VH-VL binders against o60147. Designs and how they scored, part 296

Target 1, 175 residues: o60147
Amino acid sequence: MLEKNKYLYIFRHIQTNQVLLSQGNVLKKTALFQLPYPLQKPVAPNGMRPAKLRKDHWVPLLKVEFPNESMFQSVFMQLLNYRKYRSVQPLTSDLLKLPIPVRRRKIMRQEVPNTIADLADILNKEKFPENSVRLQLSDKSDSEYADWPPSVQIDSEEIKLSRGFREKTTVDEAR
Below, E stands for the ipSAE of ESMFold2; O stands for the ipSAE of OpenDDE; V2 stands for 0.75 times the mean of E and O plus 0.25 times the DockQ between their complexes.

## First folded at step 15 (VH-VL)

Design kb10 (framework fv_dargistotug; at its last look DockQ between E and O 0.04; V2 from the best seeds 0.00; counts 0 for: pae E 12.3 > 2, placed apart)
Fold by ESMFold2-Fast, scan of step 15:
Structure kb10 (fold): chain C 175 residues (1-175), chain A 120 residues (1-120), chain B 106 residues (1-106)
Amino acid sequence: as target 1 above (175 residues)
Amino acid sequence: QVQLVQSGSELKKPGASVKVSCKASGYTFRSYGMNWVRQAPGQGLEWMGWINPYTGEPTYAQGFTGRFVFSLDTSVSTAYLQISSLKAEDTAVYYCARGTTYLSYGFDSWGQGTLVTVSS
Amino acid sequence: DIQLTQSPSFLSASVGDRVTITCRASQDISSYLAWYQQKPGKAPKLLIYDASTLESGVPSRFSGSGSGTEFTLTISSLQPEDFATYYCQQDYEYPTFGGGTKVEIK
């Protein structure tokens, strides 16, 4: 029996630097439930539905290749848990001194370094086989936000996609 | 083996309330979302909403706000659906189903369903 | 809400037949579509997720295809146990189900 490779696709917002996690290379609208601060108003009366997704505002941050579905799912859920944990921590005195809009922008901008650090922390905690997890980044310098375990192999090639993880189809060569 | 076991059928009068339970086993309860799906007699499936077991936060579909409440008891791996001020139109089989809106693995495990009949 | 339209709503077939069921979405949902089988008095059973990925334990005669707004479920050689109602379901937005297709013995 063969197991299919699983990818974790991580996107960042071009303006706010907020992060979304996805199991596929195309974001679905419900991914917005991951965000602690909505990008738009109004929402449903109980405040529970997400704002409308604008796919063109989300670009690749990094792509993680796992050898199997179980490893992918475990890491994916742990990252969501880390993000929720961070969102409920008390704000520091330095942040509380800032006006609310400035405070929100500063918090949102930290999602990229925080997500990368959290990913590395999860992978350091797990005992995955050497070189079994492959990372491909849009900006390789982002790998410097963390120390990576022996299980991680960082691809020398950066992601060159400018419109999410959308792949161009192979050109038809019919003659 | 993943299992979702629901409470038994209920017969209620209009205006009463009902609380349906869904007990999960065979997996880490907090790691998967729990969905509620309704099926009226002779009708198709209708998604009511979901609850995130890690955070306890419910999300309701349009038409299921107000009278419907999703809750959890993580200590016994059980999800609950409460319906208040029951109406005849609430007569349906109510299913719990495992899945999360963040992942597209479909609803891979379902409870057996709980028939709620509302009649005078 | 995203609307899913299934066709046909009803079909009659014989054992060994190839059966195709179509699901059309009111907007582009990429590949975020699943297929379920429901037998009378029972809960639905997941057959296919992410448009074309077969769920573990589901017979290989079931297959899914499509992306965007047009999707199909195919049963290559209908068996007696396949007589059921089939539903498509999207989770690109809040989950919604198609109206169902009842497959009956001819």
Scores: ipSAE 0.182, ipTM 0.698, lowest interface PAE 4.5, mean pLDDT 83
Fold by ESMFold2, look of step 15:
Structure kb10 (fold): chain C 175 residues (1-175), chain A 120 residues (1-120), chain B 106 residues (1-106)
Amino acid sequence: as target 1 above (175 residues)
Amino acid sequence: QVQLVQSGSELKKPGASVKVSCKASGYTFRSYGMNWVRQAPGQGLEWMGWINPYTGEPTYAQGFTGRFVFSLDTSVSTAYLQISSLKAEDTAVYYCARGTTYLSYGFDSWGQGTLVTVSS
Amino acid sequence: DIQLTQSPSFLSASVGDRVTITCRASQDISSYLAWYQQKPGKAPKLLIYDASTLESGVPSRFSGSGSGTEFTLTISSLQPEDFATYYCQQDYEYPTFGGGTKVEIK
């Protein structure tokens, strides 16, 4: 009789504002592959991907609760597709005029608002039942990046954990 | 093995110019930025700027936009620093250093330094 | 420009001592901080990058920590070859160096 809710966890880098999507409440190292081009030695000019996952650099941005796996998988894959699409677009002439470090920082700063807008756009198009999807943010003002459909219930309580989504005394499977 | 070999020490009079070379070996020259760092006698390190070996475009730190010119000869994997209208205050060791144009790797290879002395 | 302030500027220590050098940034630089060792007449040598990652060939007695605005370099047991000047350097934006910390034998 167990009905398994599925959660989408979204993390923000504390400095760069890069975003990582996760199926679990703790980031796996493979999540870094969502970011463009790795920072690796002695490999060619560095991209925007950190060399390794520093768990202390990633904090909760938001959490989405879906009533079932099918809804979760649909939204998760669409979010990844939106990020892929954006990553292959040509850079604007304004960005190309900037020094590479400055250009990189400006691109990364847009990941939070872009991800939130993408999530809302997907949820608006999917037409899920009213109040069937619960959204919790670390900063409620971030909901202002988008217009949310009736299917979304925005939790009045912000995420209080400064690192990760797992409470200190909770023992649970990350699945 | 990555190696940066700089040209020898120079003794110059005020108003002269100098050109310091930095020959790279042991890596793909166009894949790493070339930085220039100044250290006056008894003083700390001062980043002067860098040159993008892929595009040839230099970037100069604040205070180094006038008399200092970075250039490259990619056919011989060599970077150059030219200083014109030398002043006594330009007396320093000048280092070339390999770094990244992106995040967090620091300057992992340095030339041995070139002492430029400017005196009457 | 991002300013880096090292403390202390001078440190007198004995072989075997634990030494700690701090580097404070004028703004949040994430983990984009490196540490260098420089001996007289020699070029700087990279010790630590990304705040805490040891460069290849650097002894394990060296460690780095910190993020944001406050960073430390620690030498757990000072050796004779560790007497040198140490510099921090950020590359969050255009690089800047700290003023240096000279570690001398006591």
Scores: ipSAE 0.007, ipTM 0.470, lowest interface PAE 12.3, mean pLDDT 82
Fold by OpenDDE, look of step 15:
Structure kb10 (fold): chain C 175 residues (1-175), chain A 120 residues (1-120), chain B 106 residues (1-106)
Amino acid sequence: as target 1 above (175 residues)
Amino acid sequence: QVQLVQSGSELKKPGASVKVSCKASGYTFRSYGMNWVRQAPGQGLEWMGWINPYTGEPTYAQGFTGRFVFSLDTSVSTAYLQISSLKAEDTAVYYCARGTTYLSYGFDSWGQGTLVTVSS
Amino acid sequence: DIQLTQSPSFLSASVGDRVTITCRASQDISSYLAWYQQKPGKAPKLLIYDASTLESGVPSRFSGSGSGTEFTLTISSLQPEDFATYYCQQDYEYPTFGGGTKVEIK
């Protein structure tokens, strides 16, 4: 049986540090709908969701290869759930003491490490086979945001995807 | 194997309400989005929206807000479509289809469809 | 909303024929396009996703190509069971379907 694409791409916004999940290495417009409407005021214009998908504003954060589609699907949905859950949580007293602009920046800065931590947590819980998940980061230092289970093999090579666009691969060229 | 089994045909009068069920089996229910697609007699396919079985969040397409409600019973891996204040124009076959809006695998599994006929 | 225009709306062909159906998107949707087959009284069946990836269990005579705004579904050699209506569907934005192409017996 032909397995479907089992790659997860995570992108971050260059300004807001918001995070989007993608099956493909080209962002869909629907990806914007992943951004929650939290009770907190967002940094992005017109709320948490930009009005338009500016592909050039999104850079790759990491790429994950899963053993199969089912595992990918499960992790993908769990990541969405984690994000939603986080977005509806009350702001901490420490955050509330900060001016709104500072607060917003601080919240947005946490999206990347939180997402990475979420991924690691999910993978730890799933207990996939050893070295069955391949993780490639745009910045290797980002791997330090979490403890990774034995199922995760961190690639020594950094991801080289273009902003919001598909990386040209031999496979892509053949298509 | 993946299966989506929908409830049987419905005959309703205008103004009535109908609730169509879609029971999923053969996969982890919460891991895949559930879509609803409408097809009027002799017409094409129309995406109505989807619900995230993990978060419970529904998303409705334009034109399917208000009278249309997506819901879940995760304990029995079932998605529901409720249509209130039925109109003649609601006469169609309604399909549930597995697929996540944020992904691009297509709708790889479909229910057999539920015919809803609205007639006075 | 993204509009998908299929052509032709109707196609008459014989068994063994090479059949090509086109789907044009109103804007660039990259490769986020799927093809479905629907027979009368039946639910649609996924044939191709991501423009060119064949769904599991689908005969190899089916193929998809294209990117951006122009897409094609090809049946290399039409079989008796292939007479049906075919739909393209994009999911770059919220899903929309083409108008369909009915492949009939010549």
Scores: ipSAE 0.804, ipTM 0.906, lowest interface PAE 0.6, mean pLDDT 91
ESMFold2 (binder alone), look of step 15: mean pLDDT 92; pTM 0.945

Design kb11 (framework fv_dargistotug; at its last look DockQ between E and O 0.04; V2 from the best seeds 0.00; counts 0 for: pae E 14.4 > 2, placed apart)
Fold by OpenDDE, look of step 15:
Structure kb11 (fold): chain C 175 residues (1-175), chain A 120 residues (1-120), chain B 106 residues (1-106)
Amino acid sequence: as target 1 above (175 residues)
Amino acid sequence: QVQLVQSGSELKKPGASVKVSCKASGYTFRSYGMNWVRQAPGQGLEWMGWINTWTGEPTYAQGFTGRFVFSLDTSVSTAYLQISSLKAEDTAVYYCARGTTYLSYGFDSWGQGTLVTVSS
Amino acid sequence: DIQLTQSPSFLSASVGDRVTITCRASQDISSYLAWYQQKPGKAPKLLIYDASTLESGVPSRFSGSGSGTEFTLTISSLQPEDFATYYCQQDYEYPTFGGGTKVEIK
């Protein structure tokens, strides 16, 4: 039987560097609901979650291929959990001293490295088989944001940047 | 084998409350979201919302806010649907279905459904 | 909310027939569409997800096609066990279902 898609796409906003998780190479509207609000005094509610999905504002950050669907599902949910956890944490005193626009930018700028670090941490804990997870980055230097376990094989080839969409892979075409 | 087993049929009076359970087995409970789908007699399927089984965060569809509450007991891999202030129009079969909203795998596993009848 | 319109609502067919059910979305949902089969008194069963991917265990006589706003479920050769109600479901936004198509014996 045909295996379910086991690819994770992570998109970043070209201006804010906010991050969205996607199973497909085309973002769903519901992906916007992944964007967290601080439980305490949101810095900029309207700025943290766009009202509409502008696909042209999002570009692929990385692609991950997992050994199977179950592992993909687990990692996906854990990523969401990590994000949620951060969103409910109190803002640091240093952040609170900053003007709201500056604070917002600073918080959002951390989304990319935080997400990458989260992914690495989750994969380190999962202890998947060696070289069973394939990671492809739009910017290979982003891999430096984390220490990757032996289960992760980082591709030498960078993914192509495409706003709101990523080209179909051979696997995707087979569907 | 993935299984979702729901609690039995309920007969309630208007104004009462009901709590339907959905026990999951055969997979890691927290790795998949849980959805609730309503089907009135002779009618189609209606998505009520879902709950993130890892964070416990519920999301309710329009029309299912207020009286409807999703909850979890992760220790027994069980999701719950509570309906308060029951109305006659709440008479329906309620299904739990495995699936994560942000993904597109469909609802690949369903409970057998729980008939809730609200009658005076 | 995204509206899904199924056509036809009712379909009479014989064993061996090729059956086609259409699902139209009120807006572009890319390939984020699933098909379900439901028999009386039973829970729905997933047949197709992502518009065209066959769920494990589902007979190959079932196939899905389409993208954007037009989608089709095809049963190449209808079997006795295929008489049921079929639903399309989108998850581009929060999930919504089509009205269903009941496939009956001619």
Scores: ipSAE 0.843, ipTM 0.923, lowest interface PAE 0.5, mean pLDDT 91
Fold by ESMFold2, look of step 15:
Structure kb11 (fold): chain C 175 residues (1-175), chain A 120 residues (1-120), chain B 106 residues (1-106)
Amino acid sequence: as target 1 above (175 residues)
Amino acid sequence: QVQLVQSGSELKKPGASVKVSCKASGYTFRSYGMNWVRQAPGQGLEWMGWINTWTGEPTYAQGFTGRFVFSLDTSVSTAYLQISSLKAEDTAVYYCARGTTYLSYGFDSWGQGTLVTVSS
Amino acid sequence: DIQLTQSPSFLSASVGDRVTITCRASQDISSYLAWYQQKPGKAPKLLIYDASTLESGVPSRFSGSGSGTEFTLTISSLQPEDFATYYCQQDYEYPTFGGGTKVEIK
């Protein structure tokens, strides 16, 4: 009766595969501050943080259900810390040799697997009760980025929400 | 349990090549980078570079560009170190070591090491 | 690249002694420093990461401290199984290792 379920929502960008963490099923504009800067900060004209939150560009990646606020807050803050500490690493010489747009795409492509691995690492260390944490993915194959502890129950149902999806027409299906 | 199992010791002549394998188990291979570390007899540890197991892209430390090649076979969770045109100074133990997530957690799992001996 | 200088290169101590090993970086590396123990014929074993955090399963007699350019590994009460060579390693950028400290037990 005093326990309320709490949800961690993770979104990915439909074009760049960047990742945002949210405690609500709708992103707040302040979520953009989660997007990293390189450790070295040259004046790059485009950056990796969009100027504006376009909600139609962000779709569900996964959702995690916790039995209480304390478990949620612990995991959420650790995920943010993991992303922050990763962002202070120096860029590799191979990355620095790439044209800036290509380099940004490579960095962004790592966010989905890195975030999923970080989540699993935290959950493996936390030693929560068996089946106390329910994980639901938009693409179940994404669970393959990590090994999950017994505390995690992976939901058989995928998340079906998409903002960029357009429905098929019946004419195309008939052919 | 995380394990890194390397191929056996090699005895080679100068000019030959060698390929050391490092098979990973107990974790998701493509989620963690693989490092290679050299230790000459009686000497300290020397980082040779790493390979990104997600992209397959290697990064080589200064002095290891050229004769040293890192590669992967993700279907069997295995990383490889190939050394071409072997020289006597390549005699060393070669370790593979896992870096967990680009975070400052050190190298938390190491292979047992592969001794490569180069002599005429 | 970042150079790490360990001191001393070699030490000899009795069981029960407090042992201190230092590692100095050529530039500020914040807290991005790890300590390893290596016994003869074995791979290195991670003891401490992030300057002061003990790896799981490491005895509490091991501790690490420092930030910036100066770091210390301490063994509070040396045991016979602590005979080994100890290495520091930075991962502020591409990793480099210190030269090592060989600990002999009298």
Scores: ipSAE 0.006, ipTM 0.472, lowest interface PAE 14.4, mean pLDDT 81
Fold by ESMFold2-Fast, scan of step 15:
Structure kb11 (fold): chain C 175 residues (1-175), chain A 120 residues (1-120), chain B 106 residues (1-106)
Amino acid sequence: as target 1 above (175 residues)
Amino acid sequence: QVQLVQSGSELKKPGASVKVSCKASGYTFRSYGMNWVRQAPGQGLEWMGWINTWTGEPTYAQGFTGRFVFSLDTSVSTAYLQISSLKAEDTAVYYCARGTTYLSYGFDSWGQGTLVTVSS
Amino acid sequence: DIQLTQSPSFLSASVGDRVTITCRASQDISSYLAWYQQKPGKAPKLLIYDASTLESGVPSRFSGSGSGTEFTLTISSLQPEDFATYYCQQDYEYPTFGGGTKVEIK
């Protein structure tokens, strides 16, 4: 009968440019476990307390609407895999010459273009119907970080509200 | 139809180990995470952790590190829970349940449960 | 970890009764709460997720409400098959379950 929520919300940190994935307009504390570089001092895994989630530090990057819940789940899991893969790759010799704080800052600044490129790569690999995936961006120029497949329709309307992700859409709440 | 089928009941002595399986069918195995939930006799439900079926990365709740290991074999769409150095307090029904920790859809499919009894 | 407190832990009801179960979180969890039904010897069954969204195939007599720290599960006109233990579960942080509410026949 009525399908589960099929929207993917992607947020970026206003200072670090780090990225968080969310199923809804409200970030969960567990979303912080997606970060390869914690916003504060290291904590032990498996029983660790996540860093404090400051909602005012995260703004919408983009929103994706999928035709159904199964496609949403598949793309979400693949994005988590891409982010994990990137976090464990060997650093270039150029980056290794930099002090750790400078190195991490350079890596973090690439999360936005990398996430957009990863999303496009996943959508290019999947054989979704033409115009079945709707992409809405906060800054439409960010779409230029990738080549999009025919399955993707980029909404001409940008996300107007740059904050206030505490509110859910009617689709998220109604059923 | 989504189904999670678990291995049969186990009777073990303290200090032994056990490996419980959970075979998934009816959906794309790697598109949904797998959770483990424990229920001791006459007690409530306790989340043990989850495994990311795409990356293979397990995450354990506090209290379930060391002796507990989550793993999977994607070629047969099966998740595993291994418990080493069994104690009497590990006596419980162990459930696998489908759900991705970062998504809020609840655990919408559950295995039938595997009773592990640890007695001397 | 986030603690969930359910009340009552036990209630007796008759077929046709309206039943309300409450779940209180130790901190704000927004709407990240689910409800499950468990019958003796069986695995739990998801009834409601995201506080108020009914899972597919679940009868409309079940409804959920609430946000923040206080949540309710309501069963209008209790049926014979509804006698079970009910659990709330949050996933705002790593999942935790409430202690359960056993609904028994009067």
Scores: ipSAE 0.580, ipTM 0.826, lowest interface PAE 1.9, mean pLDDT 86
ESMFold2 (binder alone), look of step 15: mean pLDDT 92; pTM 0.947

